VH-VL binders against p19838r805to892. Designs and how they scored, part 26

Target 1, 88 residues: p19838r805to892
Amino acid sequence: QGDMKQLAEDVKLQLYKLLEIPDPDKNWATLAQKLGLGILNNAFRLSPAPSKTLMDNYEVSGGTVRELVEALRQMGYTEAIEVIQAAS
Key: E = the ipSAE of ESMFold2; O = the ipSAE of OpenDDE; V2 = 0.75 times the mean of E and O plus 0.25 times the DockQ between their complexes.

## First folded at step 19 (VH-VL; framework fv_iscalimab)

Design t6 (at its last look DockQ between E and O 0.66; V2 from the best seeds 0.00; counts 0 for: pae E 2.2 > 2)
Fold by ESMFold2, look of step 19:
Structure t6 (fold): chain C 88 residues (1-88), chain A 122 residues (1-122), chain B 112 residues (1-112)
Amino acid sequence: as target 1 above (88 residues)
Amino acid sequence: QVQLVESGGGVVQPGRSLRLSCAASGFTFSSYAMYWVRQAPGKGLEWVAVIWYDGSKKYHADSVKGRFTISRDNSKITLYLQMNSLRTEDTAVYYCARQRSYWSGSDAFDIWGQGTLVTVSS
Amino acid sequence: DIVMTQSPLSLTVTPGEPASISCRSSQSLLHSNGFNYLDWYLQKPGQSPQVLISYGSDRASGVPDRFSGSGSGTDFTLKISRVEAEDVGVYYCMQALKRPYTFGPGTKVDIR
């Protein structure tokens, strides 16, 4: 089940939009790399919704909100961290 | 059916101002970053400015910084470029462009308008 | 700024023959996320630019498979396997790795 089910769907939708902005340092592909899922980036890119596909994959793999926040911190993506933490 | 249409170009004297508009249709405008790119007559392409989907971040090329301001109104589905203190070297066709970030897998400019000509001369 | 160069700056091609355009960047366009942030555009005479290739090699929707992109890092190539009359125009590479995004100087392709 992991911590990811604790995030409201509204929070996840906000995060998807933040990860699909035009910044290679702060997009879903770089988040995937930081989460150890970078080898799947071509598959994510070819999916209908890469941010959602990444996050679904991460959740199914047992990923935690703590690890997600740390990856976002390594990216310097404070707005994304604030969206997650404001919901806590 | 996805379309961008620029307007507001014309002939102005140096030092004057113009405001360009870019009307969007056929897509969810508020989900895309928007750009202005210009092309001087007979020359190549030059990136001018970008605005994020919600207007929270704006970046301008150094050549126009402090004189040009990109903005958007998501309720009117329109992108703008306010051009102050115009110089003769600003003479160009100005294109608005959409970045393909919402549809994932590319950061290319996948939709461009037809352009609007700005001529700055005295 | 990342400087983009192209070679040749102009070429004339007999219809049905191949064409090859080189693009080089002053620094690597390969991001740690595994993607090359290099796009190709065609500007046909009197028209606005249109995207051909993203990420160095991915054809945009509706672009014929006679167009192909290759390369990584600092060196990229656009190939047209059989040039057609509709391919006339100026081809630009652009890096989208770091703002300001910068274009190459363009390669003008003419027939005959």
Scores: ipSAE 0.464, ipTM 0.849, lowest interface PAE 2.2, mean pLDDT 89
Fold by OpenDDE, look of step 19:
Structure t6 (fold): chain C 88 residues (1-88), chain A 122 residues (1-122), chain B 112 residues (1-112)
Amino acid sequence: as target 1 above (88 residues)
Amino acid sequence: QVQLVESGGGVVQPGRSLRLSCAASGFTFSSYAMYWVRQAPGKGLEWVAVIWYDGSKKYHADSVKGRFTISRDNSKITLYLQMNSLRTEDTAVYYCARQRSYWSGSDAFDIWGQGTLVTVSS
Amino acid sequence: DIVMTQSPLSLTVTPGEPASISCRSSQSLLHSNGFNYLDWYLQKPGQSPQVLISYGSDRASGVPDRFSGSGSGTDFTLKISRVEAEDVGVYYCMQALKRPYTFGPGTKVDIR
């Protein structure tokens, strides 16, 4: 499990970078969908930092690190998972 | 003022090599994926290559794969395209372009250079 | 590769009249994340391309509201409500769903 607040800021920054790549299958919008927040993608897209906005909303909604990892796993985003696991 | 400026174009014979440069200014270069797009005289646009913000990944069109290599030096705020084994069909204006929103993944190219002409002729 | 097509390939319009350009893709550009990965670009004579629309319908900053993009999946349309002299050039659609990114052949718009 794990509370999103337990993730260090530098880990979050690394995740933001990994979600800000020219790959539709591995970007923040796809992650949002996997996390059940896809209906907010248009709103996230209008924000200055979609990845951060997504993560903030996920945290506020009670999302867990475990669920985040599972979502990333479904995306096949091994590199992002490794960033989280390395910090644990 | 955000700007991209290509250089290095010229006239070369088939089989020769040429290296293009794209100097960026006015934005955090290291945060953006960069692209090369070319346009043959009187023709349409053709995607050539992309490189990740940190240079960790790069992809090339099949038409140039094995001959062209995209790279970047974030310390020099410069994008490159090494072109080897040039062919006549490589003749084109070469544009460097910035992806508008790096956070969106595959957003549009909002900044383009003026282009540099490469002419491959015997 | 995803094949992009456009119609018409050329269009002559009287100033003040509307214009419509169609773009089609060989496969759906609608991603499961809900976004259509389709861009529209304009290349004015002697200039570099410039973005008009992204994600099928998002007008880029500084683009006049007479430009609008619509469509989803495999069929997209760029509309100009009132064509002006400054709108002359070649319009390209581009898919950004899969590499290699591929452009339509372009539609040349001229003023009568």
Scores: ipSAE 0.809, ipTM 0.928, lowest interface PAE 0.5, mean pLDDT 94
ESMFold2 (binder alone), look of step 19: mean pLDDT 91; pTM 0.924

## First folded at step 20 (VH-VL; framework fv_iscalimab)

Design u1 (at its last look DockQ between E and O 0.76; V2 from the best seeds 0.75)
Fold by ESMFold2, look of step 20:
Structure u1 (fold): chain C 88 residues (1-88), chain A 119 residues (1-119), chain B 112 residues (1-112)
Amino acid sequence: as target 1 above (88 residues)
Amino acid sequence: QVQLVESGGGVVQPGRSLRLSCAASGFTFSSYAMYWVRQAPGKGLEWVAVIWYDGSKKYHADSVKGRFTISRDNSKITLYLQMNSLRTEDTAVYYCARQWSGSDAFDIWGQGTLVTVSS
Amino acid sequence: DIVMTQSPLSLTVTPGEPASISCRSSQSLLHSNGFNYLDWYLQKPGQSPQVLISYGSDRASGVPDRFSGSGSGTDFTLKISRVEAEDVGVYYCMQALQRPYTFGPGTKVDIR
């Protein structure tokens, strides 16, 4: 049920920027927690590109766009949801 | 060779305006949140303002809210601080700073520019 | 606003000896994402600040391993295992959990 390849690369690049804003409630670390990947957050922070590393890990593990949108909704991250939905 | 260089400091009278600039080089400026931090003579550090990577959101410390405005021009690779209604309490060295990628820390700072507000 | 305090406010060390600086916050800096939003900076004489530690314990690139950060919640410590002459300056902790971002008052470190 992995369909993250449906997201265009420019959409993913926009998401990386949105997840690296200085707001702990709306960053890659909190998204990782909502996606069930929070135990990997130390590995993500040590990578040169934490948001990309999170998203790549989620994609390789079979993550879906629907679950990504739901996690963003739980964070209240409307701007990030709109980026995904505008591309569909 | 990542660098931030502030300019525009000087001596001004209370009530006047001044605009600070911060020229960036050596990194993709439009990917980073940017900050102003100030340090009064002989005092500690005080956060002044932050602006998102695309300029869409700006936040200011209460002590400057309504008087100072952070802004950026990503095409000119420059951060700004418009300072209106200056007070003697605004006397400080003003630093621009970059947020560390995906973190909470300021990993690159400029050398600072001195603003002196005196009668 | 989150109030940050540091102790001691100044200390003098013999080169090669250890130093320890405490930082406390008026409320927990531990976010539900598992990270502590606490950073350490060094301002050497005549220079702008430079980052040493992020997330309470994550050493910034190029920072020697004699610097270490520890602690969680409201109580944090920066340790220098062997102080060198280049470590002289003022050390600040800062919280980045919520705006306004606030710094501690600084700890001045000198050598004998």
Scores: ipSAE 0.678, ipTM 0.909, lowest interface PAE 1.2, mean pLDDT 93
Fold by OpenDDE, look of step 20:
Structure u1 (fold): chain C 88 residues (1-88), chain A 119 residues (1-119), chain B 112 residues (1-112)
Amino acid sequence: as target 1 above (88 residues)
Amino acid sequence: QVQLVESGGGVVQPGRSLRLSCAASGFTFSSYAMYWVRQAPGKGLEWVAVIWYDGSKKYHADSVKGRFTISRDNSKITLYLQMNSLRTEDTAVYYCARQWSGSDAFDIWGQGTLVTVSS
Amino acid sequence: DIVMTQSPLSLTVTPGEPASISCRSSQSLLHSNGFNYLDWYLQKPGQSPQVLISYGSDRASGVPDRFSGSGSGTDFTLKISRVEAEDVGVYYCMQALQRPYTFGPGTKVDIR
């Protein structure tokens, strides 16, 4: 299984907020696409908290922190990466 | 009961300043981007400004840049719009609005507050 | 800036009949993430705007299913299958792809 459990809950909460900002290039939908979960974007958008729903699904699917960071890097989302790295 | 309530509108002369407030209730204010949108009498809607959930970033329409400043105080659960160097064309009803998600629509609007700029 | 246009600017509909409003953007609102960043709002007389559709076709909570949004890229359409008296007002499309967000001029819908 994935190693997303390595991230503390407060780190995840920070990421959720960062992925809910009004920037299409740096939001949960774009991240989902980078993580190969883009086909679920319609489902995510209907949830009360799309970024959380995405991250939960990513974790359940066996996603890793390494792959998450790589996806964020492809998005150029330095701030999100720093949040993860600061906690490690 | 999610709600936004604007206040601070009134009649002012050109060149004067005015500060609008938007009091939020019923939701976690600090988790949402907030917006100001205005509507001149008998006209359409115009985007004015946006501010990030934590106030770290904010953007303004070119029509108000250098004169208006959006801000927020999450401890007071209040959104603000500082309007300086007011012009007659700034006359409008000013709405505050919440964005449901960072990529979604404005799902909650206030009742609006009227700002009239006239000599 | 992205320029938004609407057609028609006004229409009068007999209750029970369908209505259709077109919205066009000067550039594509389809993002690489697969979403169209186009919203529809309704402003009823004497009221604040309220959201009807987001992402071009996602009906907002509480919005009757007689409202539907369609389209992609630069051309979008809002349809009302059976217009009711409570649907009177001005309808606006808005692009949220890039700042500044820009609204269409609005379409005034009235009842015959």
Scores: ipSAE 0.860, ipTM 0.945, lowest interface PAE 0.5, mean pLDDT 95
ESMFold2 (binder alone), look of step 20: mean pLDDT 93; pTM 0.942
ESMFold2, look of step 22: ipSAE 0.648; ipTM 0.905
ESMFold2 (binder alone), look of step 22: mean pLDDT 93; pTM 0.945
OpenDDE, look of step 22: ipSAE 0.859; ipTM 0.944

Design u2 (at its last look DockQ between E and O 0.82; V2 from the best seeds 0.76)
Fold by ESMFold2, look of step 20:
Structure u2 (fold): chain C 88 residues (1-88), chain A 120 residues (1-120), chain B 112 residues (1-112)
Amino acid sequence: as target 1 above (88 residues)
Amino acid sequence: QVQLVESGGGVVQPGRSLRLSCAASGFTFSSYAMYWVRQAPGKGLEWVAVIWYDGSKKYHADSVKGRFTISRDNSKITLYLQMNSLRTEDTAVYYCARQKWSGSDAFDIWGQGTLVTVSS
Amino acid sequence: DIVMTQSPLSLTVTPGEPASISCRSSQSLLHSNGFNYLDWYLQKPGQSPQVLISYGSDRASGVPDRFSGSGSGTDFTLKISRVEAEDVGVYYCMQHLQRPYTFGPGTKVDIR
């Protein structure tokens, strides 16, 4: 059972922007791979909002904020981690 | 309509400076990474620089690093390229472009280009 | 830096005939996230470049289906099933896997 609903909506909006930059190592597709959702990356790319679609899928799959932060840490994405940690 | 329009090109001598502008319209400028790409006369395309949607990160090609600076003003909906210490090999048409992340069209909108000629 | 090459550098095609353009990179463009970071652009005479194909094979919006992209890793191909007069210009592949982003030298396509 996940706890992603504990993230405020404005934190999620900030994360979407951070994941939709032109850096293949720090984008939504690589986050999806780290979260075990990489097999869905083609579907995410074709959606209107890949970062939101990824995050919604992760949430409904029971994802946790702790696992999200660890995935971002494995990507070296300290700016994204700071957004989550400053809010909680 | 979605549009990018470059301006500020001209003829200058080596060692001088120019500032290029790229006026954007018809889209949410602050949601896109922006690029400069150049093309020397009769030559191919060369990436020059990128700036992130909020201006927080900037990256330049080695050939221009330290001499050119990409910047943006999201309140004026404008992208800039400050070109210092110009050299004859900088002679090119300079294009601005946006990159569509979250979609299938990378560099999906380009401006018409502005010509910079550096000659002694 | 990733070096991009194209073959042929120039091609003259009879209208209605197919054309094929090869692009090769000095390093794999396939990222661990599953995507090939390779795009194709067309620059028509006197115009700015326009995107044709993204991520190796995804046709951009409004691009006719006679254009197709294929390949993965280091070898990519752009095909035009029936060349039309409006297809004349220079075709470039570009990698955006890592900075500096680099273009191929271009393939000039003309009609007879």
Scores: ipSAE 0.639, ipTM 0.886, lowest interface PAE 1.2, mean pLDDT 91
Fold by OpenDDE, look of step 20:
Structure u2 (fold): chain C 88 residues (1-88), chain A 120 residues (1-120), chain B 112 residues (1-112)
Amino acid sequence: as target 1 above (88 residues)
Amino acid sequence: QVQLVESGGGVVQPGRSLRLSCAASGFTFSSYAMYWVRQAPGKGLEWVAVIWYDGSKKYHADSVKGRFTISRDNSKITLYLQMNSLRTEDTAVYYCARQKWSGSDAFDIWGQGTLVTVSS
Amino acid sequence: DIVMTQSPLSLTVTPGEPASISCRSSQSLLHSNGFNYLDWYLQKPGQSPQVLISYGSDRASGVPDRFSGSGSGTDFTLKISRVEAEDVGVYYCMQHLQRPYTFGPGTKVDIR
């Protein structure tokens, strides 16, 4: 169903940038909530790179690329989805 | 050391144009959203504009829309504010600031400000 | 636009005594992601603003622990447990939940 390990590092880097923008509706914290990791938002916030920490935890938890795309879709974050799809 | 330095302020007549610059140093400029905030003499702070890290998006306060334009040149590590059709009410100290994302979305770095005086 | 208000607008405090500033927003600043998009800034005389508190309660780096932020939704409070001479200036709250970002009118704090 799409292992997160299959995403190239450059794709992840692009996603990190897209998730660290001054838009609360399209940031890493909102994504975390959509992925069921919202309870960890305070922990992510305290990390040096919240978006990376989120995605690392998501991967370790067995998250899939499919579910990531679905979460981004729910956020209406088309640009982020396109980044992932372009690499597939 | 992280630093922002504004320049370009001065005295101009109403209707004239002025361009402010903000030179950044000490950090990866292209990774941060940048802002202009102004403060009229003896008054409070007012948000003016924001520009995305890559310049892909920018927004302006209604009070300056159509007259002011925020821009950036990441190769020059510089933020700009083009001010056209200046009005007396635009008189203010103009600050540039960066928004930090790692652990905080606050404006953690500010320049010293540059004074713009619009008077006939 | 989200309207920000502060009270009091001016405050004179004896050194060593506590101070409290209230900030109110016309709309809730609590996002569904769990964060309050409210910052506190201090502008000391003749200086640029500097951040004190982010997300309503997080002290910025280097900010003394005598400063604390609390509140959620539409009501926020900045407290100084014991005011020092270096705390003199104007304190602003700012919402960044939505554009345009808006500041409170500021609270001028002075010492006796």
Scores: ipSAE 0.849, ipTM 0.942, lowest interface PAE 0.5, mean pLDDT 95
ESMFold2 (binder alone), look of step 20: mean pLDDT 91; pTM 0.926

Design u3 (at its last look DockQ between E and O 0.80; V2 from the best seeds 0.77)
Fold by OpenDDE, look of step 20:
Formats: sequence, structure tokens, C-alpha cells
Structure u3 (fold): chain C 88 residues (1-88), chain A 120 residues (1-120), chain B 112 residues (1-112)
Amino acid sequence: as target 1 above (88 residues)
Amino acid sequence: QVQLVESGGGVVQPGRSLRLSCAASGFTFSSYAMYWVRQAPGKGLEWVAVIWYDGSKKYHADSVKGRFTISRDNSKITLYLQMNSLRTEDTAVYYCARHKWSGSDAFDIWGQGTLVTVSS
Amino acid sequence: DIVMTQSPLSLTVTPGEPASISCRSSQSLLHSNGFNYLDWYLQKPGQSPQVLISYGSDRASGVPDRFSGSGSGTDFTLKISRVEAEDVGVYYCMQALQRPYTFGPGTKVDIR
């Protein structure tokens, strides 16, 4: 549960930065795969802001904060999870 | 215009220290991971170090670990490489480069490089 | 460490003719996220390196379409459909899958 709309914009901005790092295991492309949006990775890659594009598509598709956290957990991305939890 | 400008290179004796700087301009410096890459005279390219956009993480090549330290000051829009215990094999042109890792950037901007010569 | 190799190490091409450079990695550069973490760079004489291709096949901004990257896993190829005088320099492949990031030895391309 938890609508993505409930996440404050500043929280999303922090997540975008955390997902655009030189770590393939913890980047937006890997997150997209965990969220079932991996088939769109080529499209995301070509966008000006892949992390934002991913998150926007995830929200539009009805994604939840709970599922996002679970995906991040599977990636072992503790720092990203903490950013979300701190805002809750 | 986007630009990186290295400075601080020179001639030093083995065992001495030197600090390189890389001044960035024309872009949001704090949004990019920054790198040092070096090239010995007449040789190929060698990755030296990387630092996260906010400086929270940094990694160094084994060849320089314990001797070199990458750092950054986002308020000054400058990247640094502190080089201690220099060796003759450290002789090279040192380049700074940016990489946002957005999926299409790679090392898209490089400085002109600064030459470091270590000789007795 | 991932070892990168290139072939040939030198190449002399007649202007207008195609060129092909091979890059091989000691382990697969294909990540589970579907991307190959392989870049191509060109260092022209007396200049700093410049990016040509990222993620194996993505042409960087401003790079002419005569340049193309292909391949996946451990074998990659950079092709120049019609070599021009301005293409002279040393071409490097680089893996960005894991640290330390490692470069190939470089391929020197000259014009005949």
C-alpha cells in the first residue's frame, strides 16, 4: 500500500540522485527490472532523466510505495529505503 | 560551455607529494560522479579513482591505494587528487572526467590533462 | 579484475574505406538489467580522450553515424563505415561493469 503521490517531491529528488550512480547493482535500470518495468529500460535510457522517467511510469502504472521499498530491499539499497522511511 | 581544467602537475622526486585540482564549469557539478584517469607517456589509459556526486563514496585503483586520495568540494566546484609517496611509475598525464551515469553519458567531458613527472 | 583486449593493435586504412576494431573482455559485461557496460573512446593526436559509444551501442551526442558499436557479453566491435582523416587516433574500449574500471590496450588507427 501507499500511493506514490504520498511521497514528497524532495524525497523523489533524493531517490533520483541515488539511482544515477556508478553502481549497476543499485541503479535505475536494475530497479526498473525489479519493478517489472525492465522492458522499458532502453526507453528510459534515452530519456533526459531515466530515474524520473522510471518513477513517473511506475506511479502511472499504479505502483505503490510498499512495492518500491520491497524492490529496493531486493537490491540491498538500504540508503534508498532510509530516504523513503524518513519521510513517512 | 562545459569545461574541466586540471592543474597542479609538475616535476617531483620519488617519495614526495603533490595535489592536483580539477576546476569544473558550465554544469551542475554536484550532479556528477567525478573520475581521475591517467596515461603514462606513450601508454594507454588507466583508471585511478572515482568519487560520488556528493562525496559520500570514493574508490581507488589498487595501484594507488594508500597513497592517493580523491576528494571534492562542491562549493568550490573543484575535484582534487592528493598524491603521496609518489613513485616513478606514477609519471603520467592525469585527466579528470565526469560521468552522471544517466545511461548515455559515459565519460563525456574530459579535462586537457596535467602532467606529473616523478624522477630522481 | 576484468581484462580487456583489443585487435588489431594498429590499423592503416585508406580514406573512404571501412574499419573494424574488436574488443574482448575476460568476463561478460552484460548485466542482469539488460545493459552491456562497455564504452568506446577515441583519443586524437595531442588531445584528450572523447567518448564515442556507451553501453556497447549507444552513440554519444555529436558522434557521426559512421561510427557504430555492436556486440554483447564478452565480444564487442566498433565499426567505422567510411574512415576520414579526422578519425586518426587511438581507440580504447573500457568496461564499466565493476571496479576497477579497465581499458583495452588501444588500437592505433592511421590513414594510408
Scores: ipSAE 0.841, ipTM 0.937, lowest interface PAE 0.5, mean pLDDT 95
Fold by ESMFold2, look of step 20:
Structure u3 (fold): chain C 88 residues (1-88), chain A 120 residues (1-120), chain B 112 residues (1-112)
Amino acid sequence: as target 1 above (88 residues)
Amino acid sequence: QVQLVESGGGVVQPGRSLRLSCAASGFTFSSYAMYWVRQAPGKGLEWVAVIWYDGSKKYHADSVKGRFTISRDNSKITLYLQMNSLRTEDTAVYYCARHKWSGSDAFDIWGQGTLVTVSS
Amino acid sequence: DIVMTQSPLSLTVTPGEPASISCRSSQSLLHSNGFNYLDWYLQKPGQSPQVLISYGSDRASGVPDRFSGSGSGTDFTLKISRVEAEDVGVYYCMQALQRPYTFGPGTKVDIR
């Protein structure tokens, strides 16, 4: 996929809420680990907006939508994948 | 000030029903998962139920599954616990609590609790 | 269900002395995302619980730095470096790794 800027802001906002649930298997920390950013999880946790901070870091590091969807698939997070696919 | 206030507790006989309410204020209620936790007199804490920020997912402890139902009305900024077929072992102070949305899995805000007494 | 135990179940501390509370889980609380899903709560007499520590060691906002948490996996410790009168109450550990979320039995801390 292309650059993360292809995702509309309202899609990103939906993803943040989906990652801010009390389920360790489907939260932002596990997404960070799947995206190769797990070493930053303590910094993300201390951020006032961990999901946004993760996603901004991923975008700045050259992350792609394709890799994001694959990480969500590895988490079994079909609801989050559907949000991205519905916007496509 | 962020606040949670429970209400609806009381004394009832076994087999009766009660509905607990938890009024929230001072934060964006629709952004947070919410919990019910109970504490029998002189005993420890027991998780009862959780509901996702949008109500899409609800989970109950096995001890109350099929009898209690957690729900929320985001337009009224209120969390509920419908308690049916009450038993004496359900006697407890019931607290509502908020899940911290910033990535901590802590119960960061608790209400003052409402007492439910189930006695013959 | 993950069983949580605490030791001791009760302790009495001379004001100004340190205190240490142990919490043990029947399964590891360390998730592959790198976090331990263990929290500590204090319930003061007549009050609702309040969070002290999240993720095993992360002190919650407004909690004095005399409280610290340590440990990983199945063994966790809460330490109070200098117990004050306001620290009296029951301390609970709780796991949030998986449902049902479960609490330890509590450790009652009192002063002499």
Scores: ipSAE 0.692, ipTM 0.905, lowest interface PAE 1.0, mean pLDDT 92
ESMFold2 (binder alone), look of step 20: mean pLDDT 91; pTM 0.919

Design u4 (at its last look DockQ between E and O 0.77; V2 from the best seeds 0.77)
Fold by ESMFold2, look of step 20:
Structure u4 (fold): chain C 88 residues (1-88), chain A 120 residues (1-120), chain B 112 residues (1-112)
Amino acid sequence: as target 1 above (88 residues)
Amino acid sequence: QVQLVESGGGVVQPGRSLRLSCAASGFTFSDYAMYWVRQAPGKGLEWVAVIWYDGSKKYHADSVKGRFTISRDNSKITLYLQMNSLRTEDTAVYYCARQKWSGSDAFDIWGQGTLVTVSS
Amino acid sequence: DIVMTQSPLSLTVTPGEPASISCRSSQSLLHSNGFNYLDWYLQKPGQSPQVLISYGSDRASGVPDRFSGSGSGTDFTLKISRVEAEDVGVYYCMQALKRPYTFGPGTKVDIR
């Protein structure tokens, strides 16, 4: 059971924008790979909102904020980590 | 509806400056990374520069680095290219382009282009 | 820089016949996230470029089914199953994996 519901909606909206930049190393597709959801990347890509679709799937599957932050750390995505941490 | 319109091109002598504008309409400009791409007459396409949706990061091709500066004003819904120290090899049609909404690297919307001619 | 090449550079096709354009990159365009960062554009005479294919194989909105993209890594192909008069123009592949983003030299497609 996860704790992604603890993230405020405004934080999630900021993360969606940060994950939809033209940097393959710091986008939603690479985050999905780090979260073990890479096999779904084609489905996410075909979604009208890939970042949201990824994050919703991660949340429903029981994902945790701690694992999300770790995945972002592995990507070197400090800006995204700071958005999560500033919400506390 | 969704539209990009470049302006500011013209004929100038080498060493002079020009400022190109790209007016956007029909979409939330501040959600998109924006690009300049150029095409010399009768030649292929060359990427020139990119700017992030919020202006936080900018990257330029080596051929123009230090001479050209991409910028944006999200409140005026406009992208810019400041072109200094123009050279004959900068002669091209300059296009602005939008990255596809979902963060794809594809340029899904292009302007009509504006011609810059650098000659004496 | 990632060098992009295209073959052939020019192609003349009888209307209704197929066309095939090859694009090669000097480095793999396949990212560890599973995607190939390879796009195809068409520039019709006197017009701006327009996107046809993203990620090597995804048709852009409004692009007819007769256009298909395939390939992975360093070798990509754009196929037009039945060339129509409106398909005349120059086709470019572009890599968007690493800056500077680079285009192939273009393939001019014309009809007899």
Scores: ipSAE 0.676, ipTM 0.892, lowest interface PAE 1.1, mean pLDDT 92
Fold by OpenDDE, look of step 20:
Structure u4 (fold): chain C 88 residues (1-88), chain A 120 residues (1-120), chain B 112 residues (1-112)
Amino acid sequence: as target 1 above (88 residues)
Amino acid sequence: QVQLVESGGGVVQPGRSLRLSCAASGFTFSDYAMYWVRQAPGKGLEWVAVIWYDGSKKYHADSVKGRFTISRDNSKITLYLQMNSLRTEDTAVYYCARQKWSGSDAFDIWGQGTLVTVSS
Amino acid sequence: DIVMTQSPLSLTVTPGEPASISCRSSQSLLHSNGFNYLDWYLQKPGQSPQVLISYGSDRASGVPDRFSGSGSGTDFTLKISRVEAEDVGVYYCMQALKRPYTFGPGTKVDIR
């Protein structure tokens, strides 16, 4: 019952790229932890596209864009937040 | 067949410049962060530089900052290391290596290395 | 910078016997995301380095199961259950938590 469906596919693609970087503080694994999905990080890591797998699971679990932005804010990932806000 | 092949090494005098290249093949180059790692003769490994998959960010070791510049041309599937103001302590085999752009994996592919010798 | 150390710096092993190499970091490599950012590499004589272990304990593709990585935080161990002739070389640990990435000094493994 989340609103992740409101994010356009191109926005999601941009987020995936931003989250798959050699920076532990601003990567998908840290985001997963902030979203309460950190226990699945080993599973995400083994997937071909960890960020996409994370986001898909987050959406299925009822995650919201608001909570996503808050998590990114806690990570200090301003660039990722801007990508989402620009699409709103 | 995934492969990285370094070139451009040679013998140069201190203060001179040299540009190394690393030609990639067998994989989607733009999906990987690329690195330079060097090894002085008979010594260990030293991280030199990293560049993001799209070249948007790059970082260098303090030992080479201001002198070396990592870059890439994804259209040419090639990684570069511009080395200026070379010093004798820069003498080493220079390896290029790839890391999955997820930022989680290790350096799973390395080139054969190219030797750079800086001597008077 | 994070300082990496290894022990021992050299090791001579009889084929078939186990080997153990210790790696220590000056600060914890355990990130809040739950991963230890510690890699193990092997450089065989005359060759380029090759990855053995990532995330402290994840064996890389194609790496024999006689190799195993363990540890967390600041103390890590690479074990070889049965050393073979092809295992000769220098083993390096590397932290990938913070830039600059830093390597241990290496451990030279030879066969008796």
Scores: ipSAE 0.869, ipTM 0.946, lowest interface PAE 0.5, mean pLDDT 95
ESMFold2 (binder alone), look of step 20: mean pLDDT 91; pTM 0.923

